VHH binders against Protein STRICTOSIDINE SYNTHASE-LIKE 2 (SSL2). Designs and how they scored, part 3

Target 1, 353 residues: Protein STRICTOSIDINE SYNTHASE-LIKE 2 (SSL2), of Arabidopsis thaliana (Mouse-ear cress) (q9slg8)
Amino acid sequence: EGPKHGGESMLTVQIPDFRLIPTTGALGPESFVFDFFGDGPYTGLSDGRIVKWLANESRWIDFAVTTSAREGCEGPHEHQRTEHVCGRPLGLAFDKSTGDLYIADAYMGLLKVGPTGGVATQVLPRELNEALRFTNSLDINPRTGVVYFTDSSSVYQRRNYIGAMMSGDKTGRLMKYDNTKQVTTLLSNLAFVNGVALSQNGDYLLVVETAMCRILRYWLNETSVKSQSHDNYEIFAEGLPGFPDNIKRSPRGGFWVGLNTKHSKLTKFAMSNAWLGRAALGLPVDWMKVHSVWARYNGNGMAVRLSEDSGVILEVFEGKNENKWISISEVEEKDGTLWVGSVNTPFAGMYKI

## First folded at step 11 (VHH; from r6, 19 letters changed)

Design s4
Fold by OpenDDE, look of step 11:
Structure s4 (fold): chain B 353 residues (1-353), chain A 122 residues (1-122)
Amino acid sequence: as target 1 above (353 residues)
Amino acid sequence: AVQLQASGGGFVQPGGSLRLSCAASGFTFDDYAMNWFRQAPGKEREFVSAISGSGSDTSYADSVKGRFTISRDNSKNTVYLQMNSLRAEDTATYYCAKDSYYDFYEGYLDYWGQGTQVTVSS
């Protein structure tokens, strides 16, 4: 008698009340973070700006940039063409002890800016032993100040992230920057690693491996010797109903994961046949464009909250009908509100739950 | 090739003093911050002190503040650590390390020198 496939507990899908907040002049608020005082959120945009939400005024203000070379960065042009010059902030985290905002910029690497904003400075040179090519997400241990961050690929840049996915690239890595100013690779050979989140107690990291549609747990409390061994990880969650992107702690416990796109027969097929993806890359097709179009019409993103211990799905939020969520990257929860980011939308989503 | 050679370690009684030196070569010395670290047996390597490329800025671990002084002579490509009022807990292998940046608040340590042993014992 084959293992009884435990009954897919029908996850209750809730549709929250929502407000779409436009990001004027740019798109792609992928990540949200609140500062130590609870102000914000802050988010990075396609033109390289980091903006701050003023709740009392219901507007965004400029907060920081990741380069001083801003000529030609803003305005109604295709920002993807200039993001290597203008920057592309993807991950944001505050150091609570200093008030500094740390930035994972896809092109500029790991940066930080003071609590008053301005031009960010590089925490790390672009040229590591192995250069950062696609810095994506970060989190900071509030007690130790250690920065954990991801590099999605050593081969592909952000503007070619679809290529990374289709090619089966496994050059992603999870890294840490500690108070001794050392950079250490914790995990390597990851398939488009994306979001990273520290557990509440700081005992482990969750890291999203997007191309594998899974989340890994990396334990931190093990002796320095074991931490150096790439073997101190396990699968936290797999079989997610879509492509996971960023991961954030929920104040209610567990972790929010943004799922960019639900699995389709086509995506499942593609995932099962990596060689087809590679072959497809050889075609004279702009796959980024194809994906963007597909995402607009068929892409239903969702937000899932995973349990802290077992990675079981506790909650699912998704848009329905006219309010479809497109290309969801991150979910940040604060005071009964979900801030939902997308790489491709000219707005941030604010959902009351 | 970048080379860092630490020297000056030895045996000293509690309350005594030592001066460590780290001779650097293979890079433009004044373009980079320099650091001292130490590692005791069974313990993790810990930060001791840092100095900016010009020597205008310095940083110290809390455990050594007021007792240790970092300095550098860029004409000699050497960084120094004057250690006064030494304690038993200062016993460790001391390492000099090169920063990847001019400012020691930024960047990472990209090169390490050979260690020099400091033993503080009565």
Scores: ipSAE 0.006, ipTM 0.266, lowest interface PAE 11.4, mean pLDDT 87
Fold by ESMFold2, look of step 13:
Structure s4 (fold): chain B 353 residues (1-353), chain A 122 residues (1-122)
Amino acid sequence: as target 1 above (353 residues)
Amino acid sequence: AVQLQASGGGFVQPGGSLRLSCAASGFTFDDYAMNWFRQAPGKEREFVSAISGSGSDTSYADSVKGRFTISRDNSKNTVYLQMNSLRAEDTATYYCAKDSYYDFYEGYLDYWGQGTQVTVSS
């Protein structure tokens, strides 16, 4: 038996008390963060805006943008076609010591903005920031201020992500940035690296490898090393029931992982025949469009909460019928509420548990 | 019910010092990190300092590092903020706050008491 992933013994969660909160003007509230005061959440949208939820007023306000070039970014057009100009904020984390919001923008790299919002600015020197081709996720140690972040591919940008999935690309990296203004690569050769989360006591990171449907544990201190590998990591969870995206610590213990879609007959076939994906990229086919159409019909988003100790699935979040999600990128749990995000919905989910 | 009572504020000249204290009750004090934050009129709240439940770990906002020192006395259920080399920009209402859990990363401010006014003016 594999203790790293539970089967039918896991708790399935059904939550009838919920609200879908529109993100009017844009799509894709895919990641959430609350500030140190418990206000928010903050989320990045398809038009390059970062918005803040005002709970007492039940509305979003504009907080920040990831580029000053705003001409043509907002409005009812295909935001995917303008993300490389307008930005696409994916990962968010606050630095307690400064109050700054750090941003992993898929196209603009690692950015930050002050606690009052505005136009975010580059954190890294130009050459280092331009080497980040698909900046996806970050987390910050609240005691040290060290920023851990991921670059999903040095070959494929977000607008071509299905190519990264199909090609067998292994150019993903896990990195850190600290007060010495140095960028250090912690892990390389990752297959579509995605979410990253720091453990509660700061002794390890969990890192999502989307293309491998698994999560790695990277030990941060030599005295905490449990891995036999030279890269100081081990498999934390594998054989996940869908393609993992973001990972966030739960205040009830363990980690929530968004699974963009549950595996289906087609995805299981593709995984069993991965060489076909690489061969298919040689055809004159727009695989992003093919995937987009397929996902609308077959998408079945879910999320799982993994045990901190063993990586076993403790809870499953999955909707049915009118509460069905085509895709789930993240679950952020706060005060008995699950905030559920997706890369492509015009709303966020708020589920009281 | 949680109760936090901050005191020790007042008027001080630039370069002066003040010591704030905060008496806590209604929870197991040494299980929780304690925080100071401040808010000036028309400005957003600003984190100032935090201290772990045991008192062994401390954190400071960049704006106060080297000038402010947080401490706690778990036998008296009290947290302190020693403020030295005060500047005009330190003028604010200062609040002490209980963390929602026992570490900094998972925590947000669970409860904050009445503030104490610090005014730095020539």
Scores: ipSAE 0.235, ipTM 0.698, lowest interface PAE 6.1, mean pLDDT 85

## First folded at step 13 (VHH; from s4 with Y102S F104S E106W)

Design u3
Fold by ESMFold2, look of step 14:
Structure u3 (fold): chain B 353 residues (1-353), chain A 122 residues (1-122)
Amino acid sequence: as target 1 above (353 residues)
Amino acid sequence: AVQLQASGGGFVQPGGSLRLSCAASGFTFDDYAMNWFRQAPGKEREFVSAISGSGSDTSYADSVKGRFTISRDNSKNTVYLQMNSLRAEDTATYYCAKDSYSDSYWGYLDYWGQGTQVTVSS
């Protein structure tokens, strides 16, 4: 039942050497970044903390928080109920020229914190930052310092992301922030825009549209577009075997894409009948709760590495038995190791390839 | 077997200049970007500058842009840092480091040697 894209491909299930590393006190190490000294990774957690892995001590330390008031944020409770107060850092990227860590926080907008950590502060003017309703992902051009980031929906916050998936919402945006201190919208009308990754040479972005199950390529140089008509993009990959989340460059070439869950007959039917989702949202049903129960029993996460030239699947990460993932948000590859993340797990995965 | 030897530090007055050198061995030098970073007492390590394996691409920390120039001589397996218009806040130990990648813009540091002290004061 495997997908086809750009010709015949063969899915590979690996049984690598691995460790599952607990994120004690919180859930959801869903994305990872290393600093320029190769230290880390850094990851955002369900309680609004950003933690740093100390490899030589095999432990996490607190690095930053996305809100200044921390009472009631940490500890044993349902963090989902407090994310809008405590923050939920999703995307992370370092600015090489300053050492600052930039943060896409789902509720607090685009933030940054210095290389010593602490309380993150807003990057954008208050009015522009408050317009960000679901800040999801970012990447930074290390040469120019330009920050590219996504807002998944202008209507649905993360706490209601099932609404964004079910409603046919197309208010997602891809934006940039640069040395002019202004925000420029590069693409609008995106359906649950998620991960963003800059190409190796900085000439294009790959942008995930989770609700359309596809990845767009946006050219950053207008001379690179043959049929320019104001929107400078094309389809890079479509028909993926699951719902794409974050996208990260691989040091071996291409891009890793987390696939939150594989498609089933039910999900394929739902995608073919979008009006049913809108009708269902009118029912007196807690769809976030329904989804959480469904995912517990039916979730089957995977990740794929796509060719940078063609978008064809080159490699598949998929666990079996004791190593099965209910969902996967991201794979970050460093030094022959895959760091695997999820929005729901109390651990990060480390897999030697 | 990777070995990096930074040299050329010293005492200089504000506004002065120094040229740092870093001799490299134990790897294919022109396949990898080279970096300088610095650390002052009581402060965190700070990126200074990077240069791609070919020497065609460079990057600089905001704090040194316009004052420092990185270069390399692949025939001598050596990277240089020309530091002009030095300020008191440039006082630090300077380290040269091998990047994990050939492009100075996307890598991180995987090896570095002993540093060389730069002291800027009246």
Scores: ipSAE 0.533, ipTM 0.833, lowest interface PAE 2.5, mean pLDDT 86
Fold by OpenDDE, look of step 14:
Structure u3 (fold): chain B 353 residues (1-353), chain A 122 residues (1-122)
Amino acid sequence: as target 1 above (353 residues)
Amino acid sequence: AVQLQASGGGFVQPGGSLRLSCAASGFTFDDYAMNWFRQAPGKEREFVSAISGSGSDTSYADSVKGRFTISRDNSKNTVYLQMNSLRAEDTATYYCAKDSYSDSYWGYLDYWGQGTQVTVSS
């Protein structure tokens, strides 16, 4: 049984310096990654672009797109309506050996683009790529080049993620892509699997199961399974104070986990009663809109840094007063700075710690 | 202060060999992966090879696999690049770089050494 986080002492991250970084023309910088030269971060936006931050110039530049079909993708419109055509890059990771950026796109699947950017190409054969419905996150073993990635649902697309949550869908998968160009499913029957992170030593994966509000540890080496459990996986963390989204390694140790919304009795109840959710889905209600509105008023995003070994909450990041986040998808830490991303904001946050 | 000093570059004929060295100081050497990069004129800097802190794991660019070997001596705080079967396309300034993370090559390159020139020409 993984550690329960109820009543644990948490350190509040003091955020003396905050910089709001707007994402002009789009929203939803959900994930951040730096290249191996330390440049960036790179992030994916709601209009399908991957942009790069130029620190010296304090601006974003276009880096890549996940489709060549760009007509009607950019501009002041509801990008959610076109994301199936324009792409929605969610997960980003660099391959150190090639310098290529690998992309988990919710609609386009698993892609890569060279270090100079441009139009990304699918890495999987068409048949395999088409089997992906909601590619969400990825990480790459820099030593082996193996790509680990998540598909949140085989049924629901990103724009219907609320449906996935409400329905109790458990068709999410953790997968592996190796140099033989084969895809292997490592874990299945996951309830809205989201973030994935490889351990520092490459011994295990942490995978976020959002709908279950827990993080699983999947052991990659058979020898590392200390647990008497016949399963190659265990609960790393549960009882988190919100719905976990992405997970990233911290250079100080452990893992940052973005939490989209704090738990409420109502949300917990809704999640626990899939039949109610399914019934609700049958109503002529745009639940995405309802959720968006609700999140604006009631949602509190936060992030937690979990200990590397035990999954104990070490630090809590939470905005104060006017700087509260509606949701937090990811925290990327580099050189004493936290980059904070959210699916719902037209900006990223930069915090010096 | 972190310091990286690369050496061993020079002129060599195609098919020849060179051994580069990078002496490191100012940090706990064995805690970090080390890297070699190269940059040819008019080209972008590219990854060549990396080695974990312990030296147990290595990685190579496809272009140098089978020809180059990275190694390290932690007692001397030095990383090496043995380059065999050199080609004209290997001509570049070679740089050693320190990872900001430990053994897994996860890190960003937070420190760069001075470059050493390798020229492969007949």
Scores: ipSAE 0.022, ipTM 0.533, lowest interface PAE 3.7, mean pLDDT 87
Fold by ESMFold2, look of step 16:
Structure u3 (fold): chain B 353 residues (1-353), chain A 122 residues (1-122)
Amino acid sequence: as target 1 above (353 residues)
Amino acid sequence: AVQLQASGGGFVQPGGSLRLSCAASGFTFDDYAMNWFRQAPGKEREFVSAISGSGSDTSYADSVKGRFTISRDNSKNTVYLQMNSLRAEDTATYYCAKDSYSDSYWGYLDYWGQGTQVTVSS
């Protein structure tokens, strides 16, 4: 069945005008940001590099790295084995007030680098930065410079993310960092918290819970009443058709959400029986390897654009045949173009709508 | 056609003041945020300040906060930058720029005209 058989609320889109842009030497252009002059995009790669697209030259240039320890990081080896040394930049956002690029690196924490690139440096004091086990995503308010960021788990690092999914871990946090040089936890007890996006007016955040297949809305202009011990959030979208990853504002309104893989009978069974996953972690099995093999044969990446007001799906990006994605982490929309990312492809997608 | 022309630059000693202006035409001025950015020879472009379409919201680079003030006069389609307590590091060509999105300065800069030179030296 498909979008041609009426009664379905989801719009499936097939876009024939596209390019696949190789990320030579590395994998996983999974998130994109443009600078405030419209240049880029910038993306983090599997070898710890952050690269910048030069549109007029149709090539990537090296922009930054998240660690100075570069020996053995580049080259044809399995980069996932070296991410903990070389870094794995996942989230990127520019601070308009300084021109600095802020980086959520899965292993190195919250970092920044100046507008000319180079080796990124820690933003937080060592003690606070070391508490970040799986720094995933961030967004920055261009008016205030406040940095909102996520730590997917205080227990599981990225190289063990399937364990985080299978264990029922709920140690994810949404935090902010501002000019007081302090980190404030906005939400805790999140299940594999992933992407974060600030609203157009800066009055709320959308926060992805990958393991719950849902998105929360956290209101920033509301004051919590401490005597009531309530969180200022609500469910924005739930029951998503896949496992959500990154979330980005669309210039046409609403939010693009990457869905790493569309749900199948197996994934629905696994979600309905999460206790089996916890039990399975006790077996002498390399679950990361099992998942990688399964994804090779069964991955079905997609993305959705959600209404800003209601969280309903307005638009679906889902490829077929030569346009099929095994996994999608993000869609970044700019000037009628969709930049499509994945954690494990050797290319970025560029689709003209 | 969008036209933006910055003016009011010049030579000034450290601690001095200048006021830049930028005349705009070719678009609905009130609907767009306006920005100033600067570029010194051999350096990257640097954001300086932004102001919303209504003029009610402003933003400043950390390097200029407390010294520079952005304003706009929507009846004259003009944006201004009052620069006080100038320093040698403020020496640059200054450009005014239009935001790519209406009603917001959250977008990207999509047009800027010729700049005006500001030189701060003793």
Scores: ipSAE 0.483, ipTM 0.812, lowest interface PAE 2.9, mean pLDDT 86
Fold by OpenDDE, look of step 16:
Structure u3 (fold): chain B 353 residues (1-353), chain A 122 residues (1-122)
Amino acid sequence: as target 1 above (353 residues)
Amino acid sequence: AVQLQASGGGFVQPGGSLRLSCAASGFTFDDYAMNWFRQAPGKEREFVSAISGSGSDTSYADSVKGRFTISRDNSKNTVYLQMNSLRAEDTATYYCAKDSYSDSYWGYLDYWGQGTQVTVSS
């Protein structure tokens, strides 16, 4: 069993020097990835764009989109209304061999685009028995080219992810796409599965189960009978001090995990009483909106680095009262800098550590 | 392009009233909260009032609570600030600002309009 953290960090919280990088015209730079030349990061935005950071020019440029239907997608409006048409890139990973960017789009599924960008194309050759409905995260084995990706729910779409959480939905899946163009489900019945990351040596996957506030480890043994079971997993980390979202390898070892919101008495109570969430869904309330407002005022996130082998918290970063980390999704570390992504902010955070 | 044009400022005696308007264009107006700020000479810009995209929620600085009323007409893409019982300390340049969110107050502001001067003097 993985370490139990008790929902609170015993480590000193540090607030690093930071620069906020605006994402003009859109929100939610949720995930970051650098290409193999070290350029970037790339990130997906609320209007469906994938943009690239030009460090020398200190600006974002458009790189790719996940649909050619772009009318009404960009500009100052609530992009949640059109994200099913415009796309919502959430997960990004580069294929080392081809230079292609693979994209987990919440609505469009698994896509890829060439190294020069443009309109991404569908990766999956066939429709799955159960269609992707909320594709969220992905990682690629640089040696084998196998793509591992998550589908958070077969019932709920991204625009209703709070409903998924409140309902206790457990239809999330961990999946793989290999060079034979076959799709395989590795794990099923996951409660809002989110981030996925390969271990450094490719021996296992870490998978974030947000609704359970835990991270699972899935061993990728070719000969392991366990790999054939949809329930074959072990707990890597549990009792995290907040709701984990995405997970990324650290160049210093271990894994960065974005915790979207710290636990409160209320959230703990709600987690212990799932029936309340279901009951609440029956009310004529826009819970997505409620959550959005709540998150802005009370939803402080944090970043934790977990040890590679045991899942012990090694580092904790969070914002100050004056600079709240709202709805933290992902932490990407490069050259002594943390890129911190959020679902709901109109900026990316750049923190020197 | 996003445009915010404030108007309605002027000279008024203490105890008087003014109504400021901010006309907005270049964005879906009702998707975003709107804010009023003010800045007096030699002072920092300070929050005055905010209203959600729908107009259902409002917020006020303590200094103006009970005297000022924020409202909006989404059909006209305009936010208003009714200022009653004006005081000398209300003298400032008033600015309207667009929020990045629908229901945020004193949050992420991404566009500012030009200021309109309010002078309260006997």
Scores: ipSAE 0.012, ipTM 0.293, lowest interface PAE 8.5, mean pLDDT 88

## First folded at step 14 (VHH)

Design x3 (from u3 with D30S D31S A50G S59Y Y105F)
Fold by OpenDDE, look of step 14:
Structure x3 (fold): chain B 353 residues (1-353), chain A 122 residues (1-122)
Amino acid sequence: as target 1 above (353 residues)
Amino acid sequence: AVQLQASGGGFVQPGGSLRLSCAASGFTFSSYAMNWFRQAPGKEREFVSGISGSGSDTYYADSVKGRFTISRDNSKNTVYLQMNSLRAEDTATYYCAKDSYSDSFWGYLDYWGQGTQVTVSS
């Protein structure tokens, strides 16, 4: 059993300096990654673009797209309507050996693009790629080049993620892509699997199971399984104070986890009762809109840094007053700065800590 | 202050060998992975090889696998690149770079040394 976080002492991250970084023309910088030269961050946006931050110029530049079909993708429209055509890059990771950026796109699958950017290409054969329904996150072992990635659902697409949550869908998978170009499923039957992060030593993966509000540890080496459990996985963290989304390593140790929404009795109940959820899905209600509205008024995003070994909450990041986040998908830490992303904001946050 | 000093470059014929060295100072050497990169004229800088802080893990670009060997002596704060079976396409300025992480090459490169020129020509 993983650590329960109820009643634990948490350190509040002091945020003395905040900079709002707008994402012009799109929203949803959900994930951030720096290249191995320290440049960036890079992030994916709602219109299918991957953009790069130029620190010296304080602006974003276009870096890559996940499809060549770009007509009608950009501009002031509801990008959710076109994301299946325009792409939706969610997860990003660099291959150190090649400089290639690997992309988990919710609709286009697993892709990569060279260090100069451009149009990304699918890395998997068509048949395998088409089996992906909601590719979400990825990480790369820099020593082996193995790509670990998540597919949140085999049934629901990203634009219907609320349906996945409400229905009690458990078709999410953790997968591996290796140098033999084979795809292996490591874990299945996950309830809206989301973020994935490889441990510093490469011994295990942490994978976020959003609908269960927990993080699993998947051991990659059989010898490392200390637990008497016949399973190659264990609960790393549970009882988190919100719905976890992405997970990233902290250079100070441990892992940052973005929490989209604080738990409410109502949300917990709704998610725990799949029957009610399914019944609700049958109603002529746009639940995405309902959720969006609700999140604006009731949702508080937060982030937690978890200890590397035990998954104990070490730090809590929460905005104050007017600077509260509707949701937080990811926190990327670099050189004393936290980059904070959200699926619902037309901006990223930069915090000096 | 972090300092990286690369040496060992020069002229060599195809099929020849060179050994590059990078002397490091200003940080706990064994706690960080070290890397070699190269840049040819008109080309982008590319990864060549990396070695973990302990030296237990090594990584190579496909283009140099089987020909180059990275090693380190933590007692001397030095990382090495043995280059065998050199080819014309190996001609480049070679750079050593410090990783911001100790293990598994997870970090970004936070410090770069001065380049050493390697020229492979008949």
Scores: ipSAE 0.192, ipTM 0.636, lowest interface PAE 2.5, mean pLDDT 87
Fold by ESMFold2, look of step 14:
Structure x3 (fold): chain B 353 residues (1-353), chain A 122 residues (1-122)
Amino acid sequence: as target 1 above (353 residues)
Amino acid sequence: AVQLQASGGGFVQPGGSLRLSCAASGFTFSSYAMNWFRQAPGKEREFVSGISGSGSDTYYADSVKGRFTISRDNSKNTVYLQMNSLRAEDTATYYCAKDSYSDSFWGYLDYWGQGTQVTVSS
């Protein structure tokens, strides 16, 4: 389906009132959630911790971990080398009826922890949880408690995510977990599926396909699906100016989407020719390191707020000069504040609008 | 300004009942979901129950499901919590709260007044 954002010019959000809030001891506050009392945000870090912001004390506290074995996880080493042992919490959502925090951990699967924190425990039966290779994002319907979540790849773990982008991998899945204690696959064959968000009234999901630079809409109402004759999904937004990551509802309407970096003619060419990427993966080259160097010089993170009705871009968040972001994973909007995250920064951004 | 005043608390024996009420003013009451939460001394706040603006949808924390009933009377700008089969662990200060977003369960609680104490003791 056709283009989903405005053609020529878009509103760029200029926000001079901001703070960069360090996440000492680790990096990568890439996703934020507030509890239903408005406290937080909570965010997962590179060392497997989930931390909570105490606004009145201007500090982070340790809230939870996704594995009980913490030896060697914290400290000044390269955390990406230990993620598969220590965990890497990515997506976070609260269940309103229990107060539990649900966690999409890239390596440990779908987990939860009580409202007082601690060591998270598996939500799914062990065999189903072990099938999750790259659990990325989730959202929870606060009325029904149904959990919707994504597994970005059944082939590539997060520590090798550049391989998922380069290879043309399409093993991503969108799933749900409900009162029946069973996992249902809603969509399969997704290209690096990433963020997921429920609509405000719960009648559809928006699902990010990072490798396709697009967002799908999946209808949850079976009566509505029958009216749209074939599959129960459609393209919501496409041709995005960068690689989309997380998607979050905005209290002002619509959805914020983090775009890790703008794509270029080179990245467009590479993504259009997956056989080149697969051939390159056969070389004895550390592609994660190559990408790291490339991103440092060429990274240009941004975020967009999409219209709820049409998926067109209403606002663009992009830092300039000294406050430019190399990469943006998410914008979480609360109380006239944008909380901005990245997979690789040692800080979170807080922008008053 | 938004005003929420919870009342109806007191002392009750285990197995007893209480009915809390919350008078609201300063906003379009029927347009917002209303919630009850509770906090015991030294413990974390806990969601108890919520009700949509129209009253058509309700939700309950697992700890109170089947024992507590939330309701509202939009003509009186009042939300209620009927608490039956009370247990010692229900002892807390109970607060009524307004949702931050118009008629949405997706927001967070953005205002609550003084709570009312419920004490369940043998």
Scores: ipSAE 0.388, ipTM 0.763, lowest interface PAE 3.6, mean pLDDT 86

